# VH-VL binders against q0aze0: the designs that were tried, part 355

Target 1, 268 residues: q0aze0
Amino acid sequence: MKIILVNNRFKENTEKKAQEIAGQLSALNVEVIIDNGLDEPYAGTVDFIMVLGGDGTMLRAARRYGQRAIPVLGVNMGTVGFLSNIEINELAEYLPLILREEYSLEARMMLEVAVFQQQSLLTRVFCLNELLLRSNSPRMLSFALEISGQKLEPYRGDGLIVSTTTGSTAYSLSAGGPIADPQLDAFIVTPVASHIINKRPLVVSPEREISLHLLEEREAIIGIDGQIKMDFGAENRVLIKRAPHPLLMVNLKAKPFFTSIDRSLQRQ

## First folded at step 14 (VH-VL)

Design CC70 (framework fv_inotuzumab)
Fold by ESMFold2-Fast, scan of step 14:
Structure CC70 (fold): chain C 268 residues (1-268), chain A 123 residues (1-123), chain B 112 residues (1-112)
Amino acid sequence: as target 1 above (268 residues)
Amino acid sequence: EVQLVQSGAEVKKPGASVKVSCKASGYTFTDYAIHWVRQAPGQGLEWIGGINTYTGDTYYRRKFQGRVTMTADTSTSTVYMELSSLRSEDTAVYYCARDESYYDYLSGYFDYWGQGTLVTVSS
Amino acid sequence: DVQVTQSPSSLSASVGDRVTITCRSSQSLVYSEGNTYLSWYLHKPGKAPQLLIYDVSTRLSGVPDRFSGSGSGTDFTLTISSLQPEDFATYYCLQATHFPLTFGQGTKVEIK
């Protein structure tokens, strides 16, 4: 068995904890690769991925490994999280179940984001929560949204979010989008501070293709899961579709989504 | 309008502790981590540490480990930095600065800064 | 700790001059996803530091376009294409790829 441990770049104690867990697993003849984000993603065969950190660390793991159909377990290091399943102090209890492969998997859809400059593909990335198009200046954007070739009336505002159902509780929620059951597969398209009164969040089939481009030269940024940022200008176009594979999240412990989100919203 | 407002100047004796506050306004407090940076007279900027206001995680430069404590009070949108066992070398202007976060992810740049708090350590 | 060294430590310039400041790190600042956590700050006596450029080359909203950042890996440059009176200050780079975060020692741009 080969396991990747993914840790947070700023948290020194996650390095120490990763080493401790690696030692325990090595004693059981499990091969361990530690991924701190500085090297290229491990390219070899892997049986399991354990993420040591909060939701942001899980999102990074999903971008790096989510398309490989490998079970991913979120282990929280004392933070509030929607994407973690167990706490670090529970790991010893659940480790035998992990090694015996006694767990269920929950599939979470991902986005495939392709960014073009004119006709040339600049980059292709995958993400679990959302793509955010936003203005990077005080001026609002004017941009076109197409859904499976259907051209909508132009948007005017600060931007747009294209989210998975997993991402419905992230930036999309802050912009007025709906809370979606993560068991559903759908794109949620949420305007950011739209100047046009009839621009509402849309819930769209995940089989559709969504494209965005600017109608006027403006300073804009494309953001991926709040962590990757790219300049976006009038010569750029982005194409969004369902990623080929969902992220396979490990369930060792029942985690009620709706009561968790309800509790979180009451504390904001 | 985004503001970070720090507490006023402090004069302390060697061996004492100082607690500096940084009150945030004009944005969602838990969407930004707060870092502390100091500048001693005639020296450059030195990063001390930071706190993720959403997770409560703290990050301390090893040089200050055991002497520095950072806390966040979400009800008042205020971050505190307490530095103990003060030495004359700790005389500096201390700044708080915000760092955009996404859960436990930190962007690693400081777009707004407090006005600075002069801490003087002398006998 | 990752060492960050700026050059020059100081320079004298006139209004209208092109100014170039270099920042070199002892280790690569590239994170696996292509993110490079390097930012540039302007600092004047009696005032708080001000962010100019982040992620190597992205200008903060409101920062004049005479300021530009470039570089990769371990070598980074801040350029001021035409120095203005308000630009006489000390400039700092910050690396945030490796813990702990480290500033360069500063470059003082003073009037000739």
Scores: ipSAE 0.787, ipTM 0.897, lowest interface PAE 1.0, mean pLDDT 91

Design CC71 (framework fv_inotuzumab)
Fold by ESMFold2-Fast, scan of step 14:
Structure CC71 (fold): chain C 268 residues (1-268), chain A 123 residues (1-123), chain B 112 residues (1-112)
Amino acid sequence: as target 1 above (268 residues)
Amino acid sequence: EVQLVQSGAEVKKPGASVKVSCKASGYTFTDYAIHWVRQAPGQGLEWIGGINTYTGDTYYRRKFQGRVTMTADTSTSTVYMELSSLRSEDTAVYYCARDESYYDYLSGYFDYWGQGTLVTVSS
Amino acid sequence: DVQVTQSPSSLSASVGDRVTITCRSSQSLVYSEGNTYLSWYLHKPGKAPQLLIYDVSTRFTGVPDRFSGSGSGTDFTLTISSLQPEDFATYYCLQATHFPLTFGQGTKVEIK
């Protein structure tokens, strides 16, 4: 069995913990590859991915490996998260189940984001939470939104979020979007500080294609899962679709999504 | 408008502790980590550490490990840095600065800064 | 720890001059998906530092277009295309790819 351990660059002790776990797995005849983010994604065949960190580390793993149909387990390193399934101190208990492949999988839709300059494809990125278009200056944006060939009235404001249901509790929530059951497949389109008073969040079929472009030159950026940022100008266009494959998340124990989000909102 | 407001200047004797506050306003407190950076007289900027206000994770430069403690109070949107066992070399202006976070991810750049707090350590 | 070295340590310039400041890291700053965590700050005595450029080349909101950042891997450059009176300051680069976060030693831009 070959397992990738994905760890967080900001925690000094995360690298030591990854090495410790790799040693334990090697003693059980499991081949381990550590992905600390400094190298290209491992290109070979892999049976399982273990993410050692919080939701942000899981999002990086999903962008790197989510389209490969490999089971991904989130292991929380001890604080807050929605995408982890077990805590680090529970790993020894669940390890035999992992090695025997005794777990269920939950499919989470992902976005495919294609960015063009004029007619040329610049980049293609996959993500689990959302794309954020935002102004990078004090000036508001004017931009066009098209959904499956239907051109909406121009948007004016600080930006727009196109989110998965998994991403409904991330930037979309902060901008006034609805909380969505992550078992549903849908795009959530949420305006950011719209200067048109009645622009509401939209919930649309995941089979829709969404395109965005600026109607006037502004300093703007596109953000992917809050981690990747790209300059976006009037010569650029972005096309957003459902990704070909969902992320396959490992379930070893029950997750109380609704009680967890309810508790989180009480703390805000 | 985004503001980080720090507590006032402190004068301490060697061996004492100092606790500097950084009160945030104008944004969602838990969407940004807060880092601490100091500048000693005639020296450059030195990163001390930071705290992820969402996860509670702390990140300390090894040089300060065991002497520095960073805490966050979500109810008051305030981050504290306590530095103990003060030496004359700790005399510096201390800045808090925010770093956009996304769960346990940190963007790694400091977009808005507090005004600075002068800490003087002398006998 | 990753060392970050700026050059020059100081320079003298006149209003209207093109100014170039270099930042070199002892290790590559490239991370996942090509992310490179390198930012530039302006600092004046008695004031807090101010962000100018982040992610190598992205200008922070409100920063004039005379400021630009470039580079890759271990070598990075901040350019001021036409120096203005308010630009006489000390400039710092910061790497945040490797823990601990490390500032360059600073480059002081002085009036000629």
Scores: ipSAE 0.757, ipTM 0.883, lowest interface PAE 1.1, mean pLDDT 91

Design CC72 (framework fv_inotuzumab)
Fold by ESMFold2-Fast, scan of step 14:
Structure CC72 (fold): chain C 268 residues (1-268), chain A 123 residues (1-123), chain B 112 residues (1-112)
Amino acid sequence: as target 1 above (268 residues)
Amino acid sequence: EVQLVQSGAEVKKPGASVKVSCKASGYTFTDYAIHWVRQAPGQGLEWIGGINTYTGDTYYRRKFQGRVTMTADTSTSTVYMELSSLRSEDTAVYYCARDESYYDYLSGYFDYWGQGTLVTVSS
Amino acid sequence: DVQVTQSPSSLSASVGDRVTITCRSSQSLVYSEGNTYLSWYLHKPGKAPQLLIYDVSTRFSGVPDRFSGSGSGTDFTLTISSLQPEDFATYYCMQATHFPLTFGQGTKVEIK
């Protein structure tokens, strides 16, 4: 059995803990690869991915490995997040179940984001939460949104978010989008500070193809899961589709999504 | 609109502790980590550490480990840095600065800074 | 710690001059997905530092077009295409790929 341990580059304790866990797993004849993000993703065959960190570390793991149909377990190293399933102090208790493959899996849809310059593909990335188009200056953007070839009236404002249901509690929520059951597959399209007062969030089929481009020269960026940023100009176009594979999240214990989000909103 | 306002200048004796505050306004407090950077007279900028205001995680440069403590009070949108066992070489202007975060991810650049707090370590 | 070295340590220039400052790291600053966590700051005596450029080449909101950043791996450059009176300051690069975060020693741009 081969396991990847994914840890946060800034959390010094996770590096030591990853080494400790790797030693324990090696004693059980499990091969361990540590991924702190500095190297290219491990290219070989892997049976399981263990993420040591919070939701941001899970998002990085999802981008690197989410399309490989490998079970991914979030192990919380601090404040409980939405994407982690167990706490680090519970790992020893659950490790026998992990090694015997005695757990359930939740499938979470991902986005496939393709950025073009004119007709040339510049980059293709996958993400678990969202793509954000935003102005990188005090000026409003003017941009076009197409959904499966249907051209909507032009948007004018600070930007737009295209989110998965998993991402409904991230940037989309802050911009006024709905809270979505992460068991549903859908795109959520949420305007950011639209100058057109009645632009509403849209919930559309995940089989739809969404296209964005600027109608005027502006300084804009495309943000992916809040972690990757790319310049976006009038000669660029972005195409957003459902990714070929969902992220397979390991469930070792019940996690109450609705009560968790309800408590979080009361404290904001 | 976005502001980070720091507490006023401090004069401390060697061996004492100092606690500097950084009050944030004009944005969602938990969407940004707060870092502390100092500049001693005639020296360059030196990163001390930071705190993720969403997760509560702290990041300290090794040479300050055991002497520095960073805390965040979300109800007042204020971050504190306490430095203990003060020495003359701790005399510096201390700045807080924000770093866009996304859960436990840090963007790794400081877009807005506080005005600075002069800490002088002398009798 | 990853060492960050700027060159030159100081330079003298006139208004209208093209100014180039370099920043070299002892290790590659490339992270996952090609992210490179290198930023540039302007610092004047008695004032807080100001962000100019982040992620190697992205200008921060409101920063004039005369400022540009470039580079990859271990070698990075800040360019001021036409120096203005308000640009006489000390410039710092900072890396955030490796823990701990480290600044360059600074480059002072002085009036000729």
Scores: ipSAE 0.705, ipTM 0.875, lowest interface PAE 1.6, mean pLDDT 90

Design CC73 (framework fv_inotuzumab)
Fold by ESMFold2-Fast, scan of step 14:
Structure CC73 (fold): chain C 268 residues (1-268), chain A 123 residues (1-123), chain B 112 residues (1-112)
Amino acid sequence: as target 1 above (268 residues)
Amino acid sequence: EVQLVQSGAEVKKPGASVKVSCKASGYTFTDYAIHWVRQAPGQGLEWIGGINTYTGDTYYRRKFQGRVTMTADTSTSTVYMELSSLRSEDTAVYYCARDESYYDYLSGYFDYWGQGTLVTVSS
Amino acid sequence: DVQVTQSPSSLSASVGDRVTITCRSSQSLVYSEGNTYLSWYLHKPGKAPQLLIYDVSTRFSGVPDRFSGSGSGTDFTLTISSLQPEDFATYYCLQGTHFPLTFGQGTKVEIK
């Protein structure tokens, strides 16, 4: 059995904990690969992924490994997140179930984002939460949105978010989008500070293709899960589709989404 | 308009502690971590540590571990840095600076800075 | 700790000159998905530092286009294409890839 441990680059104790866990797993005849983000994603076959950190670390793991249909377990190392399932001090208790494959899996849709310059593909990335198009200057953007070939009236404002249902509680929520049940597969399209009356969030089928391009030369950035930023100009376009595979999240104990989000919103 | 406003200059004796505040306004407080950077006279910039305002996680350079404590009060959008067991070499201008965060992810650069707080440690 | 070394430590220049400052790290700053956490700051006595460039080459909002950043891996450069009077200052690079975050020692750009 091979397990990848994914850890956060800024938590000094995460490296020590990853090495400690790797030693425990090695004693049980499990091969461990540590992914601290400094190397390319491990290219070989792996059976399981443990994410040691918060939701941001899980998002990185999802971008690197989410399309490989490998079970991914979020192990919280501090503040409770929405994508973690167990706490680090519970790992020893749950490890026998992990090794015996005694757990359920929850599928979470992902986005496939393709960025073009004119006709040339610049990059293709996958993400779990969202793509954000935003202005990188005080000037508002003018941009075109197409949904499955249907051209909407031009948008004018600070930007746009195209989100999964998992991402409904991230940037989309801050911009006025709905909270969505992560068991649903849908795109949520949320305007950011639109100047056009009646530009509202849209909930659309995950089978739709969404494209974006600027109508005027502006300084803009596209952001992927808040962690990857790319310059976006009038010669660029982005195409967003449902990714071929969902992220397979390990469920070892009950974590009811609605009471968790309700508690979070009341405490803030 | 984004602003980070720090508390005023402090003069302390060796062995005392100092607590500097950094009040944020003009943005969503929990979307940015706050770091502390100092500059001693005639020296360069030195990173001390930071606090993730969303997660509450703290990050301290090892040489300050045990002497520095960073806290965040989300109700007042204020971050505090307390440095104890002060020595003459702690005399410096202390800056707070914000680092765009996304949950436990940090961007690792500082876009807006406080005006600085001079801390003088002398008898 | 990852060491960050700037060169030169100081230089003298005239208005209109092209100025190049180098920053070298003891280890690669490349992270997941090619992200490279290297930023540049301008600092004047009595004022807070100001961000110029982040992620190696992205100019911060409002920063004049005479400032540009380039580089990869361990070697990075800040270029000022035509030095202006307000550009006489000390410049710092910061690596954000490895814990702890480390600044270069600074490069002072002085009037010739």
Scores: ipSAE 0.785, ipTM 0.894, lowest interface PAE 1.0, mean pLDDT 91

Design CC74 (framework fv_inotuzumab)
Fold by ESMFold2-Fast, scan of step 14:
Structure CC74 (fold): chain C 268 residues (1-268), chain A 123 residues (1-123), chain B 112 residues (1-112)
Amino acid sequence: as target 1 above (268 residues)
Amino acid sequence: EVQLVQSGAEVKKPGASVKVSCKASGYTFTDYAIHWVRQAPGQGLEWIGGINTYTGDTYYRRKFQGRVTMTADTSTSTVYMELSSLRSEDTAVYYCARDESYYDYLSGYFDYWGQGTLVTVSS
Amino acid sequence: DVQVTQSPSSLSASVGDRVTITCRSSQSLVYSEGNTYLSWYLHKPGKAPQLLIYDVSTRFSGVPDRFSGSGSGTDFTLTISSLQPEDFATYYCLQSTHFPLTFGQGTKVEIK
């Protein structure tokens, strides 16, 4: 069995924990690869991915490995997170179940984001939460949204979010989008500080293709899961569609989504 | 308008502790980590550490570990840096600066800075 | 710790001059997915540092077009295409790929 341990590069304790866990797994004849993000994603075959950290670390793991149909377990290292299933102090209890493959899997949709310059593909990335188009200056954006060939009236404002249902509780929520059941597959399209009256969040079939481009030259940024940022200008276009494979999240114990989000909202 | 406002200048004796505050306004406090950077007279900028205001995680440069403590008070949108066992070489202007975060992810650049707090350690 | 070395340590220039400052790291600053965490700051005595460029080449909001960043891996450059009076300052690069975060030692740009 080969397991990837994904940890955060800035958190000293996660690095120590990753080494400790790697030692325990090696003693059980499990091959361990540590991914702290400094190297390219591990290219070989693996059986399981264990994420040691918060939701941000899980999002990085999903972008790197989510399209490979490998089970991914979130192990929480703190008191905040929606994407973790167990706490670090519970790992020893659940490790035998992991090694015997005694767990269920929950599929979470992902986005495929393709950024073009004119007609040339600049980059293709996958993400679990959202793509954010935003102004990178005090000036508002003017941009076009097209859904499966249907051209909507122009948008004016600070930007737009195209989110998965998993991402409904992230940037989309902050911008006024709905909370969505992550068991559903859908795009949530949420305007950011729109100056157009009645531009509402849209809930769209995951079979649709969404495209965005600027209608005038502005300093804008495309953000992927809050972690990847790219300059976006009037000569650029972005195409968003459902990724070919969902992220397979490991479920070792029940973690009710709705009670979790309800509790979290009371902390705001 | 984004602002980071720091507490006023401090004069301390060697061996004492100093606690500097950084009050944030004009943005969602928990969307940004706060780092501390100092500049001693005639020297360059030196990173001390930071705190993730959402997770509460702290990041300290080893040189300051055991002497520095960073805390965040979400109710007042204020970050504190306490430096103990002060030495004359700790005389510096101390800056707080914000770093966009996304959960436990840090962007790693400092877009807005506090005005600075002069800490003088006299012997 | 990853060392960050700036060159030159100081330079004298006139308004309108093209100024180039380099920053070299002892290790690659490339992180997963091609992200490279290098930023540039302008600092004047008595004032807080100001962000100029982040992620190697992205200008911060409100920063004039005369400032540009470039580079990859371990070698990075800040260019000021036509120096203005307000640009006489000390410039610092910061690497934030590797923990701990480390600044270059600074480049002082002085009037001729």
Scores: ipSAE 0.718, ipTM 0.880, lowest interface PAE 1.5, mean pLDDT 90

Design CC75 (framework fv_inotuzumab)
Fold by ESMFold2-Fast, scan of step 14:
Structure CC75 (fold): chain C 268 residues (1-268), chain A 123 residues (1-123), chain B 112 residues (1-112)
Amino acid sequence: as target 1 above (268 residues)
Amino acid sequence: EVQLVQSGAEVKKPGASVKVSCKASGYTFTDYAIHWVRQAPGQGLEWIGGINTYTGDTYYRRKFQGRVTMTADTSTSTVYMELSSLRSEDTAVYYCARDESYYDYLSGYFDYWGQGTLVTVSS
Amino acid sequence: DVQVTQSPSSLSASVGDRVTITCRSSQSLVYSEGNTYLSWYLHKPGKAPQLLIYDVSTRFSGVPDRFSGSGSGTDFTLTISSLQPEDFATYYCLQASHFPLTFGQGTKVEIK
């Protein structure tokens, strides 16, 4: 069995724990690969991915490995997150179930984001939460939104979020989007500080294709899961669609989504 | 508008402890980590550590480990840095600065800074 | 620890001059997804430091066009195309790719 341990970029916080876990797994004849984000994603065959960290670390694991249909387990090492299933102090209890492959899987949709310059593909990335288009200056954006070839009236404002249902509790929530059951597959399209009245969040089929481009020369960026930033100008176009494969999240114990979000909202 | 307001200047004896506050306003407190940076007279900027206001995780430079404690009070949008066993070399202006975070991810740049707090340790 | 070295430690310049400051890290700052956590700050006595450039080359909101950042891997540069009176200050780079976060030692830009 080969397991990837994904830890956060500040190694001092998690490196010792990752090494301890790797030692325990090696003693059980499990080959362990540690992914801290510096090196390219491991290209070989992998049986299981264990994410040691919070939701941000899980998002990185999903971008790197989510399209490979490999079970991914979130192991919380800090505050309770939406994407973690067990706590680090529970790992020893659940490890035998992991090694015997005695767990259920929950599928979470992902976005495929393709950025073009004119007709040329510049980059193709996957994400679990959202794409954010935003102004990178005090000036508001003017941009066009198309949904499955249908051209909406132009948007004016600070930007737009295209989110998965998993991402409904991230940037989309902050911008006024709905909280969505992550068991549903849908895109949530949430405007950011729109100057046009009645521009509301949209909930659309995950079979839709969403296209964005600027109508004026402005300094703008596209953000992926709050971690990757790309320059976006009037010669660029972005196409967003459902990724070919969902992220397969490991479920070892019941983690009620609605009670978790309710607690999180009380903390704000 | 975004503001980070720090507590006033402190004068301490060697061996004492100091606790400096940094009160945030004008943004969602838990969307930004707060770091502490100091500048001793005639020296450059030195990173001390930081706290993720959402997760509660703390990050301390090894040199300060065991002497520094950072805490966050979400109800008052205030971060505290306590430095113990003070030495004359700890005389410095201490700054808090915010770092955009996304859960446990840190952007790693400091866009807005507090005004600074002078801590003087005299022997 | 990843070491960050700035050069020069100080320089004298006149208003209107082009100023170049370099920052060199002992290890690559590049992550495989392309993230490079290198930022530049301006610091004046009695004032808080001010962000100029982040992610190597992105100007912070409100920062004048005369400031630009460039570089990759281990070598980074801050350029001021036409120095203004308010630009006489000490400049610092910060790497946040590796723990612990480390500042360069600073470059003081003084009136000639």
Scores: ipSAE 0.786, ipTM 0.894, lowest interface PAE 1.0, mean pLDDT 91

Design CC76 (framework fv_inotuzumab)
Fold by ESMFold2-Fast, scan of step 14:
Structure CC76 (fold): chain C 268 residues (1-268), chain A 123 residues (1-123), chain B 112 residues (1-112)
Amino acid sequence: as target 1 above (268 residues)
Amino acid sequence: EVQLVQSGAEVKKPGASVKVSCKASGYTFTDYAIHWVRQAPGQGLEWIGGINTYTGDTYYRRKFQGRVTMTADTSTSTVYMELSSLRSEDTAVYYCARDESYYDYLSGYFDYWGQGTLVTVSS
Amino acid sequence: DVQVTQSPSSLSASVGDRVTITCRSSQSLVYSEGNTYLSWYLHKPGKAPQLLIYDVSTRFSGVPDRFSGSGSGTDFTLTISSLQPEDFATYYCLQAIHFPLTFGQGTKVEIK
């Protein structure tokens, strides 16, 4: 068995804990690869991915490995997140279940984001939460949104978010989007500080294709899960569709989504 | 309007502790980490550490480990940096600066800065 | 710790001059899955530092077009295409790929 341990390189404790866990797994004849984000994703086959960190570290793991249909377990290293399933001090208890593949999987849809310059593909990336189009200056954007070939009236404002249901509690929530059951597959399209008062968040089928382009030359950025940023100009177009494979999240213990989000909203 | 407002200048004796505050306004506090950077007289900028305001995770440069503590109070949108066992070499202007974070992920650049707090350590 | 060295440590220039400042990292700043976290700051005595460029080449909001950034791996450059009176300052690069975060020692741009 081969396991990838994904950790946060900025937190020294996670490096030490990853080494400790790797030693324990090696004693059980499990090969371990440590991924701290600096190098290219591990290219070989792997049986399981264990993420030691918070939601941001899980998003990185999803982008790197989510399309490979490999089980991914979030292990909390401090503050409880939405994407972690067990605490680090519970790992020893659950390890026998992991090694025997005695767990359930929750499929979470991902986005496929393709960025073009006119007709040329510049890049193709995947993400678990969202794509954010935003102004990189005090000036608002003017941009076009097209859903499965249907051209909507122009948008004016600070930007737009195209989110998965998993991402409904991330940037989309802050911009006024709905909270979505992550077991549903849908795109959530949420305007950011729109000057047009009647522009509402949209919930659309995951089978639809969404495209965005600027109507005026502005300083704009597209952001992927808050982690990848790319300049976006009037010559660029982005196409968003459902990724070929969902992220397979390991479920070893019940985690009540609705009560967790309800408490989080009240604490803000 | 994004603002980071720091507490006023401090004069301390060697061996004492100092606690500097950085009050944030004009944005969602937990969407940004706060880092601390200092500049000693005639020296360049030196990164001390940072705190993720959403997770509470702290990141300290090794030379300050054991004598620096960073805390965040989400109810007042304020970050504190406490530096103990002060030496004359700790005399510097201390800045807080925000770093866009996405949960436990840091963007790695500082877009807005506090005005600075002069800490003087002398007998 | 990763060492970040700026070149030159100081330079004298006139208004309208093209100014180039180099930042060199002792280790490669490789983050294959995201942006290279290399940013540039302007600092004047008595004022807080100000962000100019982030992710190697992206100008921060409101920063004039005369400022540009480039580079990859270990070598990065800040260019001011036509120096203005308000640009006489000390410039710093910051790497945030490797922990701990490290600033260059600074480059002072003075009136010739």
Scores: ipSAE 0.662, ipTM 0.853, lowest interface PAE 1.8, mean pLDDT 90

